# Ledger of designs, part 29: VH-VL binders against Uncharacterized 76.5 kDa protein in phbC 3'region

Target 1, 117 residues: Uncharacterized 76.5 kDa protein in phbC 3'region, of Thiocystis violacea (p45365r139to255)
Amino acid sequence: RILILEQDASHAKKIASLLATIGMETLVVDDPMKILARMQAFRPNLVLMDLYLPGATGSELTTIIRDHDDFYGIPILFLSQEADLDKQLAALKAGGDGFIKKPVSREALIAAVEYRM
Key: E = the ipSAE of ESMFold2; O = the ipSAE of OpenDDE; V2 = 0.75 times the mean of E and O plus 0.25 times the DockQ between their complexes.

## First folded at step 22 (VH-VL; framework fv_danvilostomig_arm2)

Design e1 (from c4 with heavy chain Y99F; at its last look DockQ between E and O 0.06; V2 from the best seeds 0.00; counts 0 for: pae E 13.5 > 2, placed apart)
Fold by ESMFold2, look of step 22:
Structure e1 (fold): chain C 117 residues (1-117), chain A 119 residues (1-119), chain B 109 residues (1-109)
Amino acid sequence: as target 1 above (117 residues)
Amino acid sequence: EVQLVESGGGLVQPGGSLRLSCTASGFTVDSNYMSWVRQAPGKGLEYIGYIYSGGSTYYASWANGRFTISKDNTKNTVDLQMNSLRAEDTAVYYCARDFWGYKRAFDIWGQGTLVTVSS
Amino acid sequence: ALVMTQSPSSLSASVGDRVTITCQASQSINNYLNWYQQKPGKVPKLLIYAASTLQSGVPSRFSGSGYGTDFTLTISSLQPEDVATYYCQQSYSMPPEYTFGGGTKVEIK
């Protein structure tokens, strides 16, 4: 089970479709402010997190997840266009498990997700 | 250079208390899972507990509130307060880092400090 | 409660031998299984995390495998410097309760 937070709804659906082709169950979170409720209901094994989201940053949401007793250990992979290394490192310091810079090939995305599962 | 250094070990009587300190250098303790692990002489590794961002803690059930982990972000230290000590608590005590939960593993260990509990 | 069972408790092997150490979890821990090496008189050192990922600086003769409940650590060609006790550790529990196996002492015969 993969939870997806992506600022571009069309891109989020493409990611979900891609992961579904390899047998993964996905949920796209359309409102980042509901992330904990969605995690409670869906119980993901991994979160794909954009660094920039409507109304929040991925780093802020990662901190919230890491401070939650039920979810703090769930793997979080950042998937973002951000090229600034300092900002990538800041996301990892917030508690992310990895950072994948877009654009990413379908093969590379699948490999990164499978590595964590 | 990433390093952990424990201090505060020594001889203590049963029923007594002792406070260990772990000083980190080359990284900040704040966003890491900073853990304590012990090893009795000739025995295996035994997990004690951790402290994480905001002061959230976890303890192995055998610690039963006898052990308290705290941190001081300004000194970049993590402490282990041990109370109601028993002979079975005689061990080398290590602090260890799990980098932001990134690996969910202890990639840095301190040198350890010996605690001896005897009458 | 979740128990990590490690076997054998000790072994002796010759330099160049392939050594295999096993670790079994009482419940599934997916791939959240780590391996540590502790040489005599030294502190533990992380060898492998996430069941099969080598820590930076670890020789390639070390490898790990497994998923779920059964895990192995393999030393493809034992060297004198590999004399140590090896520990597995699970980190799957939520919140994490880092639980160690009992250890496997490896020596040169």
Scores: ipSAE 0.006, ipTM 0.544, lowest interface PAE 13.5, mean pLDDT 84
Fold by OpenDDE, look of step 22:
Structure e1 (fold): chain C 117 residues (1-117), chain A 119 residues (1-119), chain B 109 residues (1-109)
Amino acid sequence: as target 1 above (117 residues)
Amino acid sequence: EVQLVESGGGLVQPGGSLRLSCTASGFTVDSNYMSWVRQAPGKGLEYIGYIYSGGSTYYASWANGRFTISKDNTKNTVDLQMNSLRAEDTAVYYCARDFWGYKRAFDIWGQGTLVTVSS
Amino acid sequence: ALVMTQSPSSLSASVGDRVTITCQASQSINNYLNWYQQKPGKVPKLLIYAASTLQSGVPSRFSGSGYGTDFTLTISSLQPEDVATYYCQQSYSMPPEYTFGGGTKVEIK
């Protein structure tokens, strides 16, 4: 089970569809404020998260997740267009387990997800 | 200049409905968490709920479906529909931006609009 | 729901006095605590966010401290323009069942 937060709704759907082809169940969360509730209900094995969301950052959400007793160990994989290596590193320091730079191939995304689950 | 301006407040009878509107300038509502907070006369502040990008909403548990938040991105406005109004709903209603960069603090407030529920 | 208990409900002090307002959370909220100032007949204004970060434009005589459950707003030297009601607010809850303290009315003697 993979929880997806993406800045672009259509891209989120594409990712969900892609992961479905390899038998992974996905839940797209379109509201960062609801992430903990969604994680509680969905119990993801991995969170695929954009670094930038409207009015919020993946780093902020990561910090929140890591502070939660039930979810601090859930792998968080960033997927973002952020090209600045320092900013990518900062995201990892916030608690991310990996960073995938967009654009990414289908095969690379699947490999990254499978590796961390 | 960043600003929020509420409108639509007034006098209503118990059981009545009222729609408030909040107009933002200087920033886009669809890129932010837009919240409603109210304050009864001489009392403290009470959170109502928010609307987010894409139309996602959340309401405080006490709202019990009586309040609905919506928005018009083209007008850069956020609305609060209030139904089955009660005397205890009498308050100044504020719209505010809930800014995550401040660890979710209301950094911008409107001037408020007074809603009086009375027979 | 998280309960924010604010103390005192009101206080009166002299110009230049050190003023302290406390806010206690029913459970740990880390540093997700904000302070607002509401002058008579005015709208609330953000003073401090993240427990101790001063909002831009706010005088340095205002400061915030605390982490977990106990928080404090301090005015090092009370000024006439500080007459207002101050509120703490937790922004820890997700989903946002945000709650405010009951407020502290600050007046000048």
Scores: ipSAE 0.857, ipTM 0.942, lowest interface PAE 0.6, mean pLDDT 96
ESMFold2 (binder alone), look of step 22: mean pLDDT 90; pTM 0.923

Design e2 (from c4 with heavy chain Y102H; at its last look DockQ between E and O 0.78; V2 from the best seeds 0.00; counts 0 for: pae E 2.03 > 2)
Fold by ESMFold2, look of step 22:
Structure e2 (fold): chain C 117 residues (1-117), chain A 119 residues (1-119), chain B 109 residues (1-109)
Amino acid sequence: as target 1 above (117 residues)
Amino acid sequence: EVQLVESGGGLVQPGGSLRLSCTASGFTVDSNYMSWVRQAPGKGLEYIGYIYSGGSTYYASWANGRFTISKDNTKNTVDLQMNSLRAEDTAVYYCARDYWGHKRAFDIWGQGTLVTVSS
Amino acid sequence: ALVMTQSPSSLSASVGDRVTITCQASQSINNYLNWYQQKPGKVPKLLIYAASTLQSGVPSRFSGSGYGTDFTLTISSLQPEDVATYYCQQSYSMPPEYTFGGGTKVEIK
C-alpha cells in the first residue's frame, strides 16, 4: 500500500499505474492538508513524496507525519528533481528514509520501492 | 507585483446572500492554497476555509454549510459565496495565500472587502 | 477545541522600551505558531512563522520564541511604526481550523 504525493497529477497517475503492474495498491493524495485523514483510512506501508508540491513542501509534510504517533514510523521515499545535495540531505534530516532524483527508470523506482517494503 | 484584491462587499439583510471575489496577480490561484479570513469590526481574525489546486476545499466547522469557496483558474480568481447571512457575519473579509513552506502561514493578504448584515 | 489565549489585550510603552506579548495554546501545537501585525486601518501582515522564524523584510527588533503551549513575541526596542495590533495564530490543526488569539493592541505613550 503506497501513498503518493506528486506535484504533477499526470505523473502521479503514471507512477500509480507502474506500481499497480507489480501488485501495489496506491492512493494519490491531491491535497497535502488532508494527508493525515488519508493515511488513517488507507494505512500505507510507504509514502512516495515529492519535495515540492503546489503551495507546500514534502519536507514539512514529512515533519508532520513524523510528529504523529500513529504514522511516525512509515517509510518515506522522496522522489524529486532536486539535485542539490544539501537540500536532499535536509529532506532526509526532516525524516525521509531515502531520496531518488528524477528522472528515474521504471526498474530503479520499482527496486527502491520494493526494498523499502 | 504579487497582489490580492477582494470585491463584492456591501450591505445585505439578514437571511440574504452575497458573493465575494478575490483576484490574484503575480501568481496563480491553482498552484496555491487560497483562504478566506474575516474580521468583525473591532474584533480579531477568524478563519473560514480554503480552496486548493484541483478544487479541493475545506471549511472551518462554524462556516460549513453556509459558505462555499470556488475558483476560476482562467480569471485567476477565488470566490466566497455566503448564504443565510446573520448580523454576526458583519466583517471585513480577506482572501489570503496560505503557504505551507512557512508551516502554513498567510504570507499574502488582500485589502479586504466589508460585508454589513443589518436590517 | 483549541483555544489561543493572548495577553495582554493592550499595552502602552515608550519608544525604545522592550515589549513582550504572550500567547498560550490550550493544547500543544509544537512550533506551529505564527504572529501577524495589523497596523491601524491596514491589513494583517505576517511577522513571524514557526514560532521563531522572522518573515523576510521584518526588522530584527522582532523575535519570537516558544514550543508546545507557551509563546512569546518580543520587540526589543519599540519604534513609532510598531503601533499595531498583534495576533498569534496556530497552524497545527489538520485539516485546518486556524485559531487566532484575541490580539494585543500596542500603543505608544
Scores: ipSAE 0.466, ipTM 0.814, lowest interface PAE 2.0, mean pLDDT 89
Fold by OpenDDE, look of step 22:
Structure e2 (fold): chain C 117 residues (1-117), chain A 119 residues (1-119), chain B 109 residues (1-109)
Amino acid sequence: as target 1 above (117 residues)
Amino acid sequence: EVQLVESGGGLVQPGGSLRLSCTASGFTVDSNYMSWVRQAPGKGLEYIGYIYSGGSTYYASWANGRFTISKDNTKNTVDLQMNSLRAEDTAVYYCARDYWGHKRAFDIWGQGTLVTVSS
Amino acid sequence: ALVMTQSPSSLSASVGDRVTITCQASQSINNYLNWYQQKPGKVPKLLIYAASTLQSGVPSRFSGSGYGTDFTLTISSLQPEDVATYYCQQSYSMPPEYTFGGGTKVEIK
């Protein structure tokens, strides 16, 4: 089970569809404020998260997730257009388990997800 | 300059409805969490709920379905529809930006609009 | 919901006095605690966020401290323009059942 937060709704759907082809159930969360509730209900094995969302960052969300007793161990994989290596590193320091730079191939995304689950 | 301006407040009878509006300038409502907070006369502050990008909403548990938040991105406005109003709903209603960069603090407030519920 | 207990409800002090307001959360909120100032007849204004970070434009005589459940707002030297009601607010809850303290009315003797 993969929880997806993506700033672009159409891209989120594409990712969900891709992961479905390999038998992964997905839930797209379109509101960062609802992430903990969604995680509680959906119980993801991994969170695929954009670094930037409207009004919030993936790093901020990661900090919140890591502070939660039930979810601190859930892998968080960033997927973002952020090209600055220092900013990518900062996201990892916030608690991310990996960073995938967009654009990414289907094969690379699947491999990254499977590796971290 | 960033600014929020509420409008629509007034006198209503118990059981009545009222729609408040909040107009933002200097920033885009659809890129932010836009919240409503109220304050009864001489009392403290009470959170109502928010609307987010894409139209996602959440309401405090006490709102109990009587309040609905919506927005118009083209007008850069956020509305609060209030139904089945009670005397205890009498308050100044504020719209505010819930800014995640400040750990979800309300950093921008409107001037407020007074709603009086009385027979 | 998280309960924020603010103390005292009111205080009166002299110009130049050190003023301390406390806020206690019913459970840990880490540093997700904000302080607001509301002057008479005015709208609330953000003073401090993340428990201790001073909002831009706020005088340095204001400071915030605390982590977990116990928080403090301090005015090192009370000024006449500081007459207001101060509120703490937790922004920890997610989804946001945000709650405010009851407020502290600060007056000058």
Scores: ipSAE 0.904, ipTM 0.959, lowest interface PAE 0.5, mean pLDDT 97
ESMFold2 (binder alone), look of step 22: mean pLDDT 90; pTM 0.926

Design e3 (from c4 with light chain S93R; at its last read DockQ between E and O 0.78; V2 from the best seeds 0.75)
Fold by OpenDDE, fold request of step 24:
Structure e3 (fold): chain C 117 residues (1-117), chain A 119 residues (1-119), chain B 109 residues (1-109)
Amino acid sequence: as target 1 above (117 residues)
Amino acid sequence: EVQLVESGGGLVQPGGSLRLSCTASGFTVDSNYMSWVRQAPGKGLEYIGYIYSGGSTYYASWANGRFTISKDNTKNTVDLQMNSLRAEDTAVYYCARDYWGYKRAFDIWGQGTLVTVSS
Amino acid sequence: ALVMTQSPSSLSASVGDRVTITCQASQSINNYLNWYQQKPGKVPKLLIYAASTLQSGVPSRFSGSGYGTDFTLTISSLQPEDVATYYCQQSYRMPPEYTFGGGTKVEIK
């Protein structure tokens, strides 16, 4: 089970479709404020997190997730076009477990997801 | 300059309905969490709910079912539809931006619009 | 619901006095606590966010502290323009069942 937060709805759908081809169930969350409720209900093994969302950053959201004990252990993998290494590192320091820079190949994304689940 | 301006307040009878509007300038409502907060005369602040990008909404438990938040991105406005109004709904209603950069704090407020529910 | 208990409900102090307002959460909210100032007849204004970070443009005589359940807003030297009602607000709950303290009315003697 993989939960996906992506600022671009069409890209979220593509990611979901890609992961479905390897038998992974996905849930796209389009409202960061509802992520904890979604996590509670969906019980994901991994969260794919865009670094940038409307009105919020993935780092800010990750910080909030890590501040809730029930969700502290769920892996968060950043998936973003952000190229600045310092900003990537900041996302990891916020509680991310990995950072995949877009564009990423199908094989590379699958490998990264499988490795962290 | 960033600004929020509420409108639509007034006198309404118990059981009536009223629609408030909030117009934003200097920033885009669709890229923010836009919230409604009210304050009864001489009382404290009470959170109502928000609307977010794509139209996602959330309401405080007490407000759910009687209040509806919507928006018009072309006008950069947010509305609050209030139904089955009661005397205890009398309050100044504020729209505010809920800003995540401040760990979710209301950093921009409108001037408020007064709603009086009375027979 | 997460309850915020603010105290005192009102206080009167002299210009130059140190003023302290407290806010207690019914459960831990880490540092997700904001303070607002509402002057008479005016709209609320954000003073402090994340428990201790001063909002831009706010005088340095204002400060916030606390973590977990107990928080304080301090005015190191009360000024006439500080006459207002102050509110704490937790932003810990997600989804945002935000709650405010009851407010503290600050007046000058």
Scores: ipSAE 0.913, ipTM 0.962, lowest interface PAE 0.5, mean pLDDT 97
Fold by ESMFold2, look of step 23:
Structure e3 (fold): chain C 117 residues (1-117), chain A 119 residues (1-119), chain B 109 residues (1-109)
Amino acid sequence: as target 1 above (117 residues)
Amino acid sequence: EVQLVESGGGLVQPGGSLRLSCTASGFTVDSNYMSWVRQAPGKGLEYIGYIYSGGSTYYASWANGRFTISKDNTKNTVDLQMNSLRAEDTAVYYCARDYWGYKRAFDIWGQGTLVTVSS
Amino acid sequence: ALVMTQSPSSLSASVGDRVTITCQASQSINNYLNWYQQKPGKVPKLLIYAASTLQSGVPSRFSGSGYGTDFTLTISSLQPEDVATYYCQQSYRMPPEYTFGGGTKVEIK
């Protein structure tokens, strides 16, 4: 069970399709303010989220998720082109568990997801 | 410069409808959460709902079904459609930018537009 | 439904006085509390977010504190331009329910 927070429907569909090839059930969310309600209903084992979103960042959202007891400890992987190591470290300090670089390759996605399952 | 300007307020009879518009300048509405908040004369602030990039919306439970938020990215506007208006809907209606995340708060407000619902 | 109780509803103080306004949430909201200032005839203005962080351009005489359910806004030395109604607002709930307190009207005597 993998929740995908992605603003671009085409990218979200590609990610969901790749994960389906290894038997993962997915839920796509395109509105950051709805993520907690979706997590409550879907009960994901892992969250994939874009690090940069319109009007928000994945780092800020991660802080909020970690601040809610029901969702504390669920693995969070960021999707990003961000190459600056200091910015990556700041996101990990917010509670993220790693990064998958865009454009997303099948092999990198599957490896990162399976490592954290 | 960043600015929000509401328009469309006025006098309307109970049971009527009114459409408010909020024009943004200095930023794009589709890249932000845009919210509506109201304030009855002499009273406090009350949240109505938001619209987000791609058209996702949310409404406070008291507002659901009577109020609809929409946007026009070409005009860079956010609208509030109000139906079945009642006297208690008399208020100044503000649009605001909702800065999401650790600041999650209304950091930019319009000047407001007055809606009066009376016979 | 989460309730925000703000007190006092009004107060009068002299220029230079220390002013304290409180806000209590019916459930824990951690530090997800904002304060707004609304001067007479003006629009609301964000003052403090995340319980204690001053918005850019806000004078240092304003401060906020609290965590969980009990929050305080303090004006260390009241100035004439601080005449306003102050509102607290929780931002903990998602999707948002953005509950505002009832407001505290601050006047100069």
Scores: ipSAE 0.594, ipTM 0.854, lowest interface PAE 1.4, mean pLDDT 88
ESMFold2, look of step 22: ipSAE 0.537; ipTM 0.838
ESMFold2 (binder alone), look of step 22: mean pLDDT 90; pTM 0.922
OpenDDE, look of step 22: ipSAE 0.898; ipTM 0.955
ESMFold2 (binder alone), look of step 23: mean pLDDT 91; pTM 0.931
OpenDDE, look of step 23: ipSAE 0.903; ipTM 0.956
ESMFold2, fold request of step 24: ipSAE 0.588, 0.558, 0.573; ipTM 0.843, 0.832, 0.835
ESMFold2 (binder alone), fold request of step 24: mean pLDDT 89, 90, 89; pTM 0.915, 0.917, 0.901
OpenDDE, fold request of step 24: ipSAE 0.908, 0.913; ipTM 0.960, 0.962
ESMFold2, last read: ipSAE 0.542, 0.552, 0.475; ipTM 0.832, 0.837, 0.811
ESMFold2 (binder alone), last read: mean pLDDT 90, 90, 89; pTM 0.910, 0.918, 0.915
OpenDDE, last read: ipSAE 0.913, 0.913, 0.912; ipTM 0.962, 0.962, 0.962

Design e4 (from c4 with heavy chain K103R; at its last look DockQ between E and O 0.05; V2 from the best seeds 0.00; counts 0 for: pae E 9.1 > 2, placed apart)
Fold by ESMFold2, look of step 22:
Structure e4 (fold): chain C 117 residues (1-117), chain A 119 residues (1-119), chain B 109 residues (1-109)
Amino acid sequence: as target 1 above (117 residues)
Amino acid sequence: EVQLVESGGGLVQPGGSLRLSCTASGFTVDSNYMSWVRQAPGKGLEYIGYIYSGGSTYYASWANGRFTISKDNTKNTVDLQMNSLRAEDTAVYYCARDYWGYRRAFDIWGQGTLVTVSS
Amino acid sequence: ALVMTQSPSSLSASVGDRVTITCQASQSINNYLNWYQQKPGKVPKLLIYAASTLQSGVPSRFSGSGYGTDFTLTISSLQPEDVATYYCQQSYSMPPEYTFGGGTKVEIK
């Protein structure tokens, strides 16, 4: 069960479709400000998240998730075009479990997700 | 009762520095977005920036490099350090809380503290 | 940066009149538009968030509408206590540089 937060709705649908072909159940979150409610309802095993989202950064949302008693241990993978290593490190310091720089192959994305499941 | 109280305003010369402080009561600054907004006399509202849990900060592009937001979780305060002050920085400075569930709207405001930059 | 253009800059109306204030974003901000009221000598107060959601304790004569670039704050029947300057604010930008409109001063004739 994989929760997807992606700035580009078209790309989010492509990721969801790809993961569905390998048997993963996915939910695309359309409003990052509703992330805790979506997590409660969906109960994900992993969160796949861009660093840059409407109204928030992925690092800020990671802090929110890590502060929650029920969700603090759920793996968080960042998937972003951000190339600045200091910003990537800041995301991991906020509590992320990995960072995947776009572009990434379908095979590499699947492997990264499966490794952390 | 939820409250924000700013302090540290006053008269400062151009090129000088000033540190403002905002004390929160009834909630914890560590768990919230805390923002600074200013209003020049007779003018509109201008966003400065915010700080959030873990110390992450973001600034309006005009404020970057001259203004620094920090917090002290043990004192439950958020500070605004202002450097290289100019006449156009004369304003009432507000601290405010925003809430991620309100589309980052500012739901709690302090009463403001006046900073006057004049030689 | 994302620019918020608010109109009119001021208006004068009679008690009981319908008042309409507009706010236009230079790019789409979906529904990330908030409205504030600032009475003379007072601090700003949140009225509406998410373009149309009324904040708790705000009188029902206030309403908001819009999506994308064009937004409206409406006071259905102006009251004497509504004398204030009203500001719109966007909270959509990344990086987060949230900007305010220039304000609309509302007065009683």
Scores: ipSAE 0.007, ipTM 0.625, lowest interface PAE 9.1, mean pLDDT 86
Fold by OpenDDE, look of step 22:
Structure e4 (fold): chain C 117 residues (1-117), chain A 119 residues (1-119), chain B 109 residues (1-109)
Amino acid sequence: as target 1 above (117 residues)
Amino acid sequence: EVQLVESGGGLVQPGGSLRLSCTASGFTVDSNYMSWVRQAPGKGLEYIGYIYSGGSTYYASWANGRFTISKDNTKNTVDLQMNSLRAEDTAVYYCARDYWGYRRAFDIWGQGTLVTVSS
Amino acid sequence: ALVMTQSPSSLSASVGDRVTITCQASQSINNYLNWYQQKPGKVPKLLIYAASTLQSGVPSRFSGSGYGTDFTLTISSLQPEDVATYYCQQSYSMPPEYTFGGGTKVEIK
């Protein structure tokens, strides 16, 4: 089960559809403020998270998740257009387990997800 | 200039309804968490809830379905619909931006609008 | 819900005095604690966020400290324009059941 947070709703749907083709159940979370509640209910094996969200950041969300007793060990994979390596590194230092630069191929995304689950 | 301006406050009878509006300038409401906070006369601050990008909302548990937050992205406005109003709902109602860059602090406030619930 | 206990509820001090306001959370909120200033008849204004970061434009005589459950707002040298009610607020809860302290009314003797 994979939780998805993306700044673009259409892209989120595409990712969800892609992952469904390989038998993965997904939940798109449209509201970062609801991520903990969604994680509690959905119990994801991995979080696929954009670095940038409307009015929020994946890094901040990652910090929050890592502080939670139930979710600190859930892999967080960033998926973002951020090209600056220092900013990518900063996201990883915040607690991300990997960073995938957009655009990414179907095969590469699946491989990255499967590797970390 | 960044600004929030509330409107719609006034006198209403118990059991009545009232709709407040908040107009933002200098930033887009759909890119932010927009919150409502109230303050009863001579009392402290009380969080009501927020609306987020895409229309997602959340309300404090005490709101109990009596309050509804909505927005109009074209007008860059956020509204607070209040129903079944009680005397204890008498307060100045503020809209505020909940800014994640400050670890979710209310960095922008409107001037507030007074709602008085009285028979 | 997280309870924020703020003390004192009111204080009176002289110009130039060091003023300390405390806020205690019922459980750890890390550094997700904000301080607001509300002058008489005015709207609240953000002073400090993330427990210790001074908001832009706020005088350096204001400072915040603390982590976990105990937090402090300090005015190193109280000025007449600092007459106001100060509130702490936790922004830790998610979803946001945000709660404020009861406030501290600061007056000049």
Scores: ipSAE 0.888, ipTM 0.950, lowest interface PAE 0.5, mean pLDDT 96
ESMFold2 (binder alone), look of step 22: mean pLDDT 91; pTM 0.924

